VHH binders against Vitellogenin-6 (vit-6). Designs and how they scored, part 15

Target 1, 176 residues: Vitellogenin-6 (vit-6), of Caenorhabditis elegans (p18948r1340to1515)
Amino acid sequence: ANCVVKSTKINTFDQVAYRNQFTPCYSVLAKDCGSEKSEPRFVVLMKKINEKKEWKNVKVVYGENEIEMYKTEEGLICRVNGEEIEYQPESEIEKKQYNIIWLNKNTLKFDSDDVTVQFDGVNARIHLSALYRNQQCGLCGHYDNEKETEFYDAENQENTIPKFAKSYLYKDSKCN
Key: E = the ipSAE of ESMFold2; O = the ipSAE of ESMFold2 at other seeds; V2 = 0.75 times the mean of E and O plus 0.25 times the DockQ between their complexes.

## First folded at step 5 (VHH; framework vhh_8k46_1)

Design b13 (from b5 with R27F T102Y; at its last look DockQ between E and O 0.01; V2 from the best seeds 0.00; counts 0 for: pae E 18.8 > 2, placed apart)
Fold by ESMFold2, look of step 5:
Structure b13 (fold): chain B 176 residues (1-176), chain A 123 residues (1-123)
Amino acid sequence: as target 1 above (176 residues)
Amino acid sequence: AVQLQASGGGFVQPGGSLRLSCAASGFTFSEYAMGWFRQAPGKEREFVSAIRSSGGYTYYADSVKGRFTISRDNSKNTVYLQMNSLRAEDTATYYCAASHYYPLRDYSTYEYWGQGTQVTVSS
């Protein structure tokens, strides 16, 4: 299953479409919600980084690893655990539990058995393993094949789209 | 009120060791990830290490890998930083912090901060 973010448009894992305006604070796109709340196996986050353009920063938390992908005036940047990696045509960075692939100089792919994230600086495509059916939450919905529960918030309560989206925004962080 | 109290700093020679402690109160410690950050005079605060609420995953800045070890004792509401093979560049005020958000390497995601403890490595 796929969740697609096109600028501000989100098409969830259960094919429900809506709009969300991203902010400089992280929002949770997709997260392992089947494990203990404090111990997700993965978290996929997105925030806006440029007011003039729809440029985004995407972070993937995967086990002990944190991968950051974002657009700059000089191009698309990838950092793995704080260390920037260089674009090289047809190259990939393989780690034990995941793979980083430059599809071209403007598109990156984080690939693992659990979650795959493709990102071009504005748009993202997130794929989850079928093992996460009923186990995921975030702006990409709940991956439960039920549209009426798609907008249950982070505390599993039904909400309007704005309140649903706000529940996945890091409002308590120091990004303000 | 939330309180994080970092302690265990001091003066050491290069190559020496220190153990920092951070005692927590006012929140459910076992539900929070804990981090250590440091700031030298005139410089920005930088990530040092973090540990998930269960202690299952740990995170280290490249500059401290192999020399520093983070640990936690949830029964004592305390996180520790064992600092070995200290260098002059490790001189800074060390801050502990708590978060239930990710990512853990980014200081802006941490909700609660201690007042810090000074580490000085003189050569």
Scores: ipSAE 0.312, ipTM 0.704, lowest interface PAE 3.9, mean pLDDT 84
Fold by ESMFold2 at other seeds, look of step 5:
Structure b13 (fold): chain B 176 residues (1-176), chain A 123 residues (1-123)
Amino acid sequence: as target 1 above (176 residues)
Amino acid sequence: AVQLQASGGGFVQPGGSLRLSCAASGFTFSEYAMGWFRQAPGKEREFVSAIRSSGGYTYYADSVKGRFTISRDNSKNTVYLQMNSLRAEDTATYYCAASHYYPLRDYSTYEYWGQGTQVTVSS
């Protein structure tokens, strides 16, 4: 199952489409909600870098690793635990639990057994393994093959789309 | 009210060690990740280390990896930073912070901040 995240439109894991506007604060796109809340196996986050451009910053938290992907005037940048890695055509950075793949100079892929995130600086595509059926939450929905519960918020209550989206936005953050 | 009280700073010679403590109150400590950040005069606040709420995963800036060790005691609502092999460039005010959000290397993710404790590494 795939979630497609565009600048103003999200198509969830259960193929429910809705409008969403990103801000300079992080929003949770997809998160392991089946484990204890303090120990998610992954968290995928997105924020807008600039109010005037549709460039985004995506962070993937995976175990003790934090991978950041974002677009700049010079192209797409990837940082692993704060350290920038250079573009190498079709090369991979292999780790025990995940791989980072430059599909081309404008597209990165984070690949693991749990979650795959493809990102081009503006749009993201997220794939989850079947292990996360009914165990994921975020702006990409709940991956439960049920469209009626897609907009349950972070407190697991059904809401309008704006309230649903706001519940996955960081609160009290110093992002502004 | 949330309070984070950092202590254990002081003067130490290069190569020495210090252990910082941060006592927390006003929130459910066992549900929060804890982080240490530092700021030298004229510099931006920078990430040092973080530890998830259960203590299972730890995070370190490259400049301190192998020298600093973060730990926590949820029964005492306290996070610690053991700083070994200290260098002059480790001189800074060290701040503890708490968050239930990710990522943990970004200071903007942290919701609660302590007032800091001074660490000075000099002969």
Scores: ipSAE 0.218, ipTM 0.635, lowest interface PAE 5.3, mean pLDDT 83
ESMFold2 (binder alone), look of step 5: mean pLDDT 86; pTM 0.864
ESMFold2, look of step 7: ipSAE 0.000; ipTM 0.106
ESMFold2 (binder alone), look of step 7: mean pLDDT 86; pTM 0.867
ESMFold2 at other seeds, look of step 7: ipSAE 0.000; ipTM 0.162

## First folded at step 7 (VHH)

Design b14 (from b13 with Y101W; framework vhh_8k46_1; at its last look DockQ between E and O 0.76; V2 from the best seeds 0.00; counts 0 for: pae E 6.3 > 2)
Fold by ESMFold2, look of step 7:
Structure b14 (fold): chain B 176 residues (1-176), chain A 123 residues (1-123)
Amino acid sequence: as target 1 above (176 residues)
Amino acid sequence: AVQLQASGGGFVQPGGSLRLSCAASGFTFSEYAMGWFRQAPGKEREFVSAIRSSGGYTYYADSVKGRFTISRDNSKNTVYLQMNSLRAEDTATYYCAASHWYPLRDYSTYEYWGQGTQVTVSS
């Protein structure tokens, strides 16, 4: 199943579309919610780089690894645990647990058995394995083939779309 | 009131070791990830290490991996940083912090901060 995330529109894993505007604060797009809250196997986060541009920063938390992808004036940047990975056409960075693939200089793919994230600096496409049916939460919905529960918040309470989206937004001084 | 009290800093020769601790109060420690950050004079605060609330996953900056070990004791509301093979570049004020959110390498996600403890490595 696929979730398609645009600057103002999200199409969830359960084929529900809604409008959402990103901010410079992280939002949870998809997260392993079948494990204990403090022990998700993956977390996919997105924020705007700043208020003026539609460029985004995507972070993937995967086990002990944190992968960051974001657009700059010089192109798309990938950092793995803080270390920048240079663009290499037709090549990939292979790790035991996941791969980082430059599809071209404007598109990156994080690929693992659990989650795949394709990102072009503005928009993302997230794929989850079938193993996460009923185990996922975030702005991409619950992946449970139930459209009626799609907007349950992080504490599994049904909300309007704006309240649902805000429940997955990090609160700090810049986000209030 | 939330309180994070870092201690264990001091002066040490290159190649030496120190163990930092950070005692927490005023929040449910077992629900928070804990992190260590450092700041040298004239430089920006940088990530050192973090540990999830259960202790199941640990995170290290590349510059300290293999030399530093983070651990936590939820029964004592305390996080530790064992620092071995210290180098002059490790000289900084070390801050502990707590977060309920990801990512753990970004200081902006941490909700609570300690006042820090000084580590000075000099021959």
Scores: ipSAE 0.083, ipTM 0.560, lowest interface PAE 6.3, mean pLDDT 82
Fold by ESMFold2 at other seeds, look of step 7:
Structure b14 (fold): chain B 176 residues (1-176), chain A 123 residues (1-123)
Amino acid sequence: as target 1 above (176 residues)
Amino acid sequence: AVQLQASGGGFVQPGGSLRLSCAASGFTFSEYAMGWFRQAPGKEREFVSAIRSSGGYTYYADSVKGRFTISRDNSKNTVYLQMNSLRAEDTATYYCAASHWYPLRDYSTYEYWGQGTQVTVSS
C-alpha cells in the first residue's frame, strides 16, 4: 500500500484523503507501531523548511540509521548519518539493510524490506510491506482496511482531523 | 523540575580515557532517549552519541565511532559516555540531553538539557 503526501493533502494507506499543513516541527508520516513495548523499526518524519516555498525535510529512522533528504536551491541533498551522499547517475548506494537510489537528480528513494520512501523535495510517496498491516500509525493512517478508524491519534483514540494531525506533530520551542 | 547533571569531565592527555555520567531526575528516565552533544568555543553544538530508551539502538557521530561507547542504567536514571583514545579535537563542553521524539541526531528534538561538563585533551 501507498501513502501519498503532498504539501496540503495526504492520501493514506487506506485511501482516505484529507488536508494537512506542515510546519517547521516534525510530523510523523509513518511509524512501526507494533507492540507498544517494541522499539520501532522505522519512523518516517517530515517538516517544512522554507518559508516561501513548500520545500520539505524528510527523515527516515531505520534501525540505527538516520537518513535525511531535503531540497535546497542547489538541488536535492541526501545525508546518511550526517554524511552527504552525492548524486551519481545510473548507480545506487547499497547498504546492508537498505538502498539509497537516485531516480534522477531531483528524486530520491530510500528502499528497504520494511518501508520505501520516494521524495522529490516537496512531496513524498511511502510504501509499506503488507507485514505492517495493523502495525502502522502516523499521518498516513493505520493501514487496517478500515476507513472509520483512520483518524485515530497516536494513542489510538478517534479524533477530529485537526486533533488527529496535531497528535503526530512534535511541539518544541527548538522547532519554531 | 527536570535536572540533568553531567559529570566526569576534566583534563586528560591525548590517547587517554574519560567516563562521563549524566544523572537524571524530574521525569520518567526509562521513557526517554538520551544523547550527548558537544560544543567547542566558537563552534556550533554537534551530535556525539545517543541511546534509545530501552538501550536497544545506539547512535554515534562518525568522528567518535569505535572510540566512544554510550550506555544507560535505567535503575540508576543515568546515562554514560565512555570516551577512549581521546584526541585534541575532542576538547569541548559535553552536554547530555533527553528526548522522547525522533530523530536523535538532531539537537532540536531534545526537550531537556544538562549544564555540561568540560573535557580538555591537551599535553
Scores: ipSAE 0.141, ipTM 0.593, lowest interface PAE 6.0, mean pLDDT 82
ESMFold2 (binder alone), look of step 7: mean pLDDT 86; pTM 0.861

Design b15 (from b13 with D106E E111D; framework vhh_8k46_1; at its last look DockQ between E and O 0.90; V2 from the best seeds 0.00; counts 0 for: pae E 5.4 > 2)
Fold by ESMFold2, look of step 7:
Structure b15 (fold): chain B 176 residues (1-176), chain A 123 residues (1-123)
Amino acid sequence: as target 1 above (176 residues)
Amino acid sequence: AVQLQASGGGFVQPGGSLRLSCAASGFTFSEYAMGWFRQAPGKEREFVSAIRSSGGYTYYADSVKGRFTISRDNSKNTVYLQMNSLRAEDTATYYCAASHYYPLREYSTYDYWGQGTQVTVSS
């Protein structure tokens, strides 16, 4: 299954749609919640980076790697552990555990056995391996084939949609 | 109150070694990832290394990979940075930090910061 994240709308892994507004603080879109809470194998994060445009920054934490994708006036940028990679039409940058693929100059794909993230600077599509059924949490839902628990927050408490969304927002003194 | 006390800095010649320690108190250390950052005069803080709460995954800046080793002892609430094969460009104030969140390479993710320890690598 797929989670589709648009500027103001999210369609979860369990096919539940709702409205969401991103902020300059990271929100957790999808995360390995089946492992020890401090030891997720992957975390997919998104934040807003421009007040006037619907541009986003996506971070993918995958094992010991962090991949950043974001929109700028100069185009779509990808960094792997801080190092920018160049646009290469329909080609792959193959690593041991994952691949980075430019689908075109305006769309990037992070691909691994666990999670796939496609991003165009505004919208994201996240695909999870079936191994994460009942093992995932975030704004993309719980991937548990159960729509009634889709809006349980990070502490597994039932919430209204606005409170559910806020529970996956990371806040600190630098992004309020 | 939360405290992160970094120590072990000093003067060393190129090629030498130092071991930094950061003793933590005031929070549940075993639930936090720990990071080391450094800042040279007139420059931005830059990521050096990080270690997840269990020690299962470690993160290194390319500039230090293979030379620096991060480790932690949760029974002593302490994170360490073993710095080998030191170079002049490693001269900086080194800060330890703690985070409950990701990403670990970004300094704005970290909630708690130590006061730093000076490392100077010179002939």
Scores: ipSAE 0.344, ipTM 0.738, lowest interface PAE 3.9, mean pLDDT 83
Fold by ESMFold2 at other seeds, look of step 8:
Structure b15 (fold): chain B 176 residues (1-176), chain A 123 residues (1-123)
Amino acid sequence: as target 1 above (176 residues)
Amino acid sequence: AVQLQASGGGFVQPGGSLRLSCAASGFTFSEYAMGWFRQAPGKEREFVSAIRSSGGYTYYADSVKGRFTISRDNSKNTVYLQMNSLRAEDTATYYCAASHYYPLREYSTYDYWGQGTQVTVSS
């Protein structure tokens, strides 16, 4: 199943489309909600780089790793735990817990058995394995084959689309 | 009402060890991830280490990986940083912080901050 995230529109894992506006504050696109609340196996976050551009920053929390992908004037940048990863087409180590793949200079792919995130600096496509049916939450919905519960917020309460979207907005010192 | 009190700093020779403690009160400690940050004179605050609320995952800056170990005791509302093989560049004020949110390497994600404890590594 795929969730397609564009600047103003999201098509969820359950094929429900709605309008959403990103800000320079992180929003949760998809998160493992089947584990303990403080122990998700993955968290996928997105924010705008700034208020003026539609360029985005995507962060993937995966186990003990934090992967950041974002667009600059010089192209798409990937950082793993704060360390920039340059394009390296060959890898002699396969079957890691995850892989970072440059599909081209303008598109990155984070690939794991749990979640795959493809990102071009503006738009993202998120794929979840079937193991996360009924265990995923975020702006990409609940992945439960049920459209009625798609807009349950972070506290599992049904809400209007604006309140649903705000419930997945992270606040920090710059965003509160 | 929230307090994070860091302690255990001091003066130490290069190659030595220190163990920092951060005692927490005023919030439900077991629901928060904990982090350590440091700030040297004239430099920006930088990430050192973090640990999730259950202790299931730990995070380290590359500069300290293999030398520092973060741990927590939720029954004592305390997070620790064991610092081994200390170097002059580790000299800084060390701050503990608490967060409900991810990512944990970003200073701006943390809700609560301690007052810090000084670590000085000098020969």
Scores: ipSAE 0.262, ipTM 0.685, lowest interface PAE 4.7, mean pLDDT 83
ESMFold2 (binder alone), look of step 7: mean pLDDT 85; pTM 0.856
ESMFold2 at other seeds, look of step 7: ipSAE 0.006; ipTM 0.280
ESMFold2, look of step 8: ipSAE 0.222; ipTM 0.645
ESMFold2 (binder alone), look of step 8: mean pLDDT 85; pTM 0.858

Design b16 (from b13 with T58K D62G; framework vhh_8k46_1; at its last look DockQ between E and O 0.01; V2 from the best seeds 0.00; counts 0 for: pae O 18.0 > 2, placed apart)
Fold by ESMFold2, look of step 7:
Structure b16 (fold): chain B 176 residues (1-176), chain A 123 residues (1-123)
Amino acid sequence: as target 1 above (176 residues)
Amino acid sequence: AVQLQASGGGFVQPGGSLRLSCAASGFTFSEYAMGWFRQAPGKEREFVSAIRSSGGYKYYAGSVKGRFTISRDNSKNTVYLQMNSLRAEDTATYYCAASHYYPLRDYSTYEYWGQGTQVTVSS
């Protein structure tokens, strides 16, 4: 299952499409929400980072790690726990719980057993393991195999869409 | 050439009010976020307030929240800072700045800067 996130359109894990406008505040795209866990196994966040261009910042929180991917004038940047990861056309597989892969100099991939995120500075594609069926929440939907009901609310109900989208804004002290 | 002309500064007693204006030219104002920063002698430039290009989202330093209000008029290429309940610690040169990029609280993000206008709060 995959969720495709473009600047103004999201196609959810259940293939429901709707319009969404990103802001300079993080929104939750996908999050481990299925079990009564005090700490999610992953959270995927996205925000707008430029007033004019369609550039975004994606943050993946995975265990104790924070992975940040974003577009700059100098190209696509990846930081892991604050340290920049250099462009590597070919790379060895990391032995930890995840791997960072440059598909090319303009596209990054965060890869793990739970979630995979591909990002080019503007658009993201998120893939989830089938083990997260009914255990996922966020702007990418609930991954619950309910397509038509989800689609009608997201596609044709602007009041429903703003309420749904607002519920996944990430609250922090600097984004009020 | 790009110009940001800040004005409206002056001398005021504690508790008073001032309204700063920053008139912009030489770039497409409606595409830029605008910010206000201030610098007292011997101190580093610090963030005061910022406003997105659309005018919808506004940012404030904790020290000025509730006392200062930022606004903009894209038809006049002007950003404003209404400063109420002024304190001696607000004394500084106030600079307006413009940016396409985030984060707006970081002065290194800003591409264009005005010459500043002096605000002095003293009895």
Scores: ipSAE 0.006, ipTM 0.252, lowest interface PAE 13.1, mean pLDDT 80
Fold by ESMFold2 at other seeds, look of step 7:
Structure b16 (fold): chain B 176 residues (1-176), chain A 123 residues (1-123)
Amino acid sequence: as target 1 above (176 residues)
Amino acid sequence: AVQLQASGGGFVQPGGSLRLSCAASGFTFSEYAMGWFRQAPGKEREFVSAIRSSGGYKYYAGSVKGRFTISRDNSKNTVYLQMNSLRAEDTATYYCAASHYYPLRDYSTYEYWGQGTQVTVSS
């Protein structure tokens, strides 16, 4: 199943489209919302970087790793645990639990058995393993083949679309 | 005719446990979300817990989270509520209900209702 995230439009894992506006604070696009909340296996986050341009920052938290992908004036940047990974045409880092792949100089792919995230600095495409049916939540919906519940918030309450989106804001030191 | 038959209530001491069951008939159980609500005398009916038709997401009122567990067995057309660490404020008539629609925390969304089973928690 695939979720397509554009600057103002999201098409969820259950193929429900809605309008959304990103902020400088991270929003949860998709995460492991299994029966226990102690430690999700993955979290995919997105925020807006620039008020004038459609540039985004995508962060993937996978196990103990943090992968950031974001657009700059000099192009698309990837950092793994804070260390920048240089563009390498048609090559990939050898796989332990995940791969980082430059599809070209303007498109990155985070690839794992659980989640795949493709990002070009503006738009993202997220693919989830079928193992996460009924176990994922976020702006990409619930992945449960039920379109009527797509806008249930992090506490599983049905909300208007703006309240639904706010319920998936990721709280950090700059966003409370 | 649709029937929801709740059972398993009774008298229990604080800290004790009870398991409620709700047997369903007259509709396609596997297509419906199931919920538990409760009503104490003189109070409004309040949400306790709900479970989606697939058994995926489970919903809990804040006051019962960590103490109550909802589950369902679609082969037996039955929803359960395991109630642990019971407190005096849990004393109420517990109703099971079925819904084809959302939101599941709102009792007015539910189409079918059981007659309830009494739970009394007292020293």
Scores: ipSAE 0.000, ipTM 0.106, lowest interface PAE 18.0, mean pLDDT 79
ESMFold2 (binder alone), look of step 7: mean pLDDT 86; pTM 0.864

Design d15 (from d1 with V103I; framework vhh_etentamig_d1; at its last look DockQ between E and O 0.80; V2 from the best seeds 0.00; counts 0 for: pae O 2.1 > 2)
Fold by ESMFold2, look of step 7:
Structure d15 (fold): chain B 176 residues (1-176), chain A 121 residues (1-121)
Amino acid sequence: as target 1 above (176 residues)
Amino acid sequence: EVQLLESGGGLVQPGGSLRLSCAASGFTFSEYYMSWVRQAPGKGPEWVSGISTSGGSTYYADSVKGRFTISRDNSKNTLYLQMNSLRAEDTAVYYCARGITMIRGSYFDPRGQGTLVTVSS
């Protein structure tokens, strides 16, 4: 299943389309919401770079790793745990539980056996393993083949689309 | 549907040469970086070489530098790998892939059947 995230439109894992306006505060697009664990295996977040641009910042939290992908005037940047990586390999790569792949100079892919995120600086496409059916939550929906419950919030209450979207804003010191 | 079809493998003696091809379809080939990846029997995947969209920049793993040459022909939607001075450790199934892997994980999902290269005396 795929979730397609554009600047003002999201098409969820369950093929429900709705409008969403991103802010400079992170929103949760998709995360492991399995009830048996205290910490998710992954979280995928997106925000606008600032109030005026349609450029986005995507963050993937995967185990102990934090991957950031974002567009700048100089091009698309990828950082892993705060350190920028080159899009050209210069030495042998240590194996990880995920891949970072440059599809071209304007498109990056985070790839794992749990979640795949393709990002071009503005739009994202998220692919989720079928193992996460009924275990996923976020702006990309619940991945349960049921459109009627798609807009339950983070506390599992049915909401209007604006309230549903607000419930997945990622809280930090400036975004409450 | 994205398709990548590898060919050109075979049995060769140490010191010999082979030229691999990868026919691409189902996408705009000229818009993608491309790579060769190999997998030896019983081993995990190993990135071998990569090439920019135009072919103007090429990249190689240290283990193949000076012996292998990657190239592409965007008018034919084809990626190539010229392998010279082959060694026993080059024995593997070779796959082409879209993109250049900057961080390689243990996950590997090849798109084609690959082409087997065996280097044996």
Scores: ipSAE 0.480, ipTM 0.797, lowest interface PAE 1.4, mean pLDDT 82
Fold by ESMFold2 at other seeds, look of step 7:
Structure d15 (fold): chain B 176 residues (1-176), chain A 121 residues (1-121)
Amino acid sequence: as target 1 above (176 residues)
Amino acid sequence: EVQLLESGGGLVQPGGSLRLSCAASGFTFSEYYMSWVRQAPGKGPEWVSGISTSGGSTYYADSVKGRFTISRDNSKNTLYLQMNSLRAEDTAVYYCARGITMIRGSYFDPRGQGTLVTVSS
């Protein structure tokens, strides 16, 4: 199952499309909500970087690791636990339970057993394994094959931000 | 949808040569960086070589540098690995993959069955 996230449109894991407006505060796109333990196995977040451009920042929290991908004037950047990574084919690379892959100069992919996130600086595509049926939550929906409650923006385009979208804003010290 | 079919492996004596091929379908091959990855018996996956979309840049692991040559033919949607001066340590199942891996984890979900290269006397 795929969730396709564009600047103003989200197509959920359950094939429901709706409108969403990103802010400079992180929103939860997809999150492990079914773990028996308190910590989710993954969280995928997105925010708008700048009011003028449709550039986004994607953050993937996976276990103890935090992967950030974002576009700059110099190109697409990837940071792992706060440190920018660049490809050097002869360098020693610490082995992890995930891969970070340059598909080409404009597209990065975070790849794991649980979740795959492909990002080009503006739009994201999230693939979730069938293991997370009924165990996922976020702006990408519930992955439960139910369409009635997945498309808030298409049903609620009036002047009020829907509570669904507000419930997935990630509160940090700069966005409380 | 995405299909990668590896071929060209076999049994070879030390010092011999093999040429591996990877036939790609289900995506626009010329828009992707490509890599070869190998997995020896009882070991985790090891990245071997990578190549840019045009073929203008090539990359190699230290263990194969000078002996292996990666190439591609975008008109045929095919990736190649020319393997010369083969050694016993090169024995592995070889897979092709989209992209060039910057963080190489223990996770590896190959799209094809791979092609077995056995180097022994």
Scores: ipSAE 0.376, ipTM 0.737, lowest interface PAE 2.1, mean pLDDT 80
ESMFold2 (binder alone), look of step 7: mean pLDDT 82; pTM 0.834

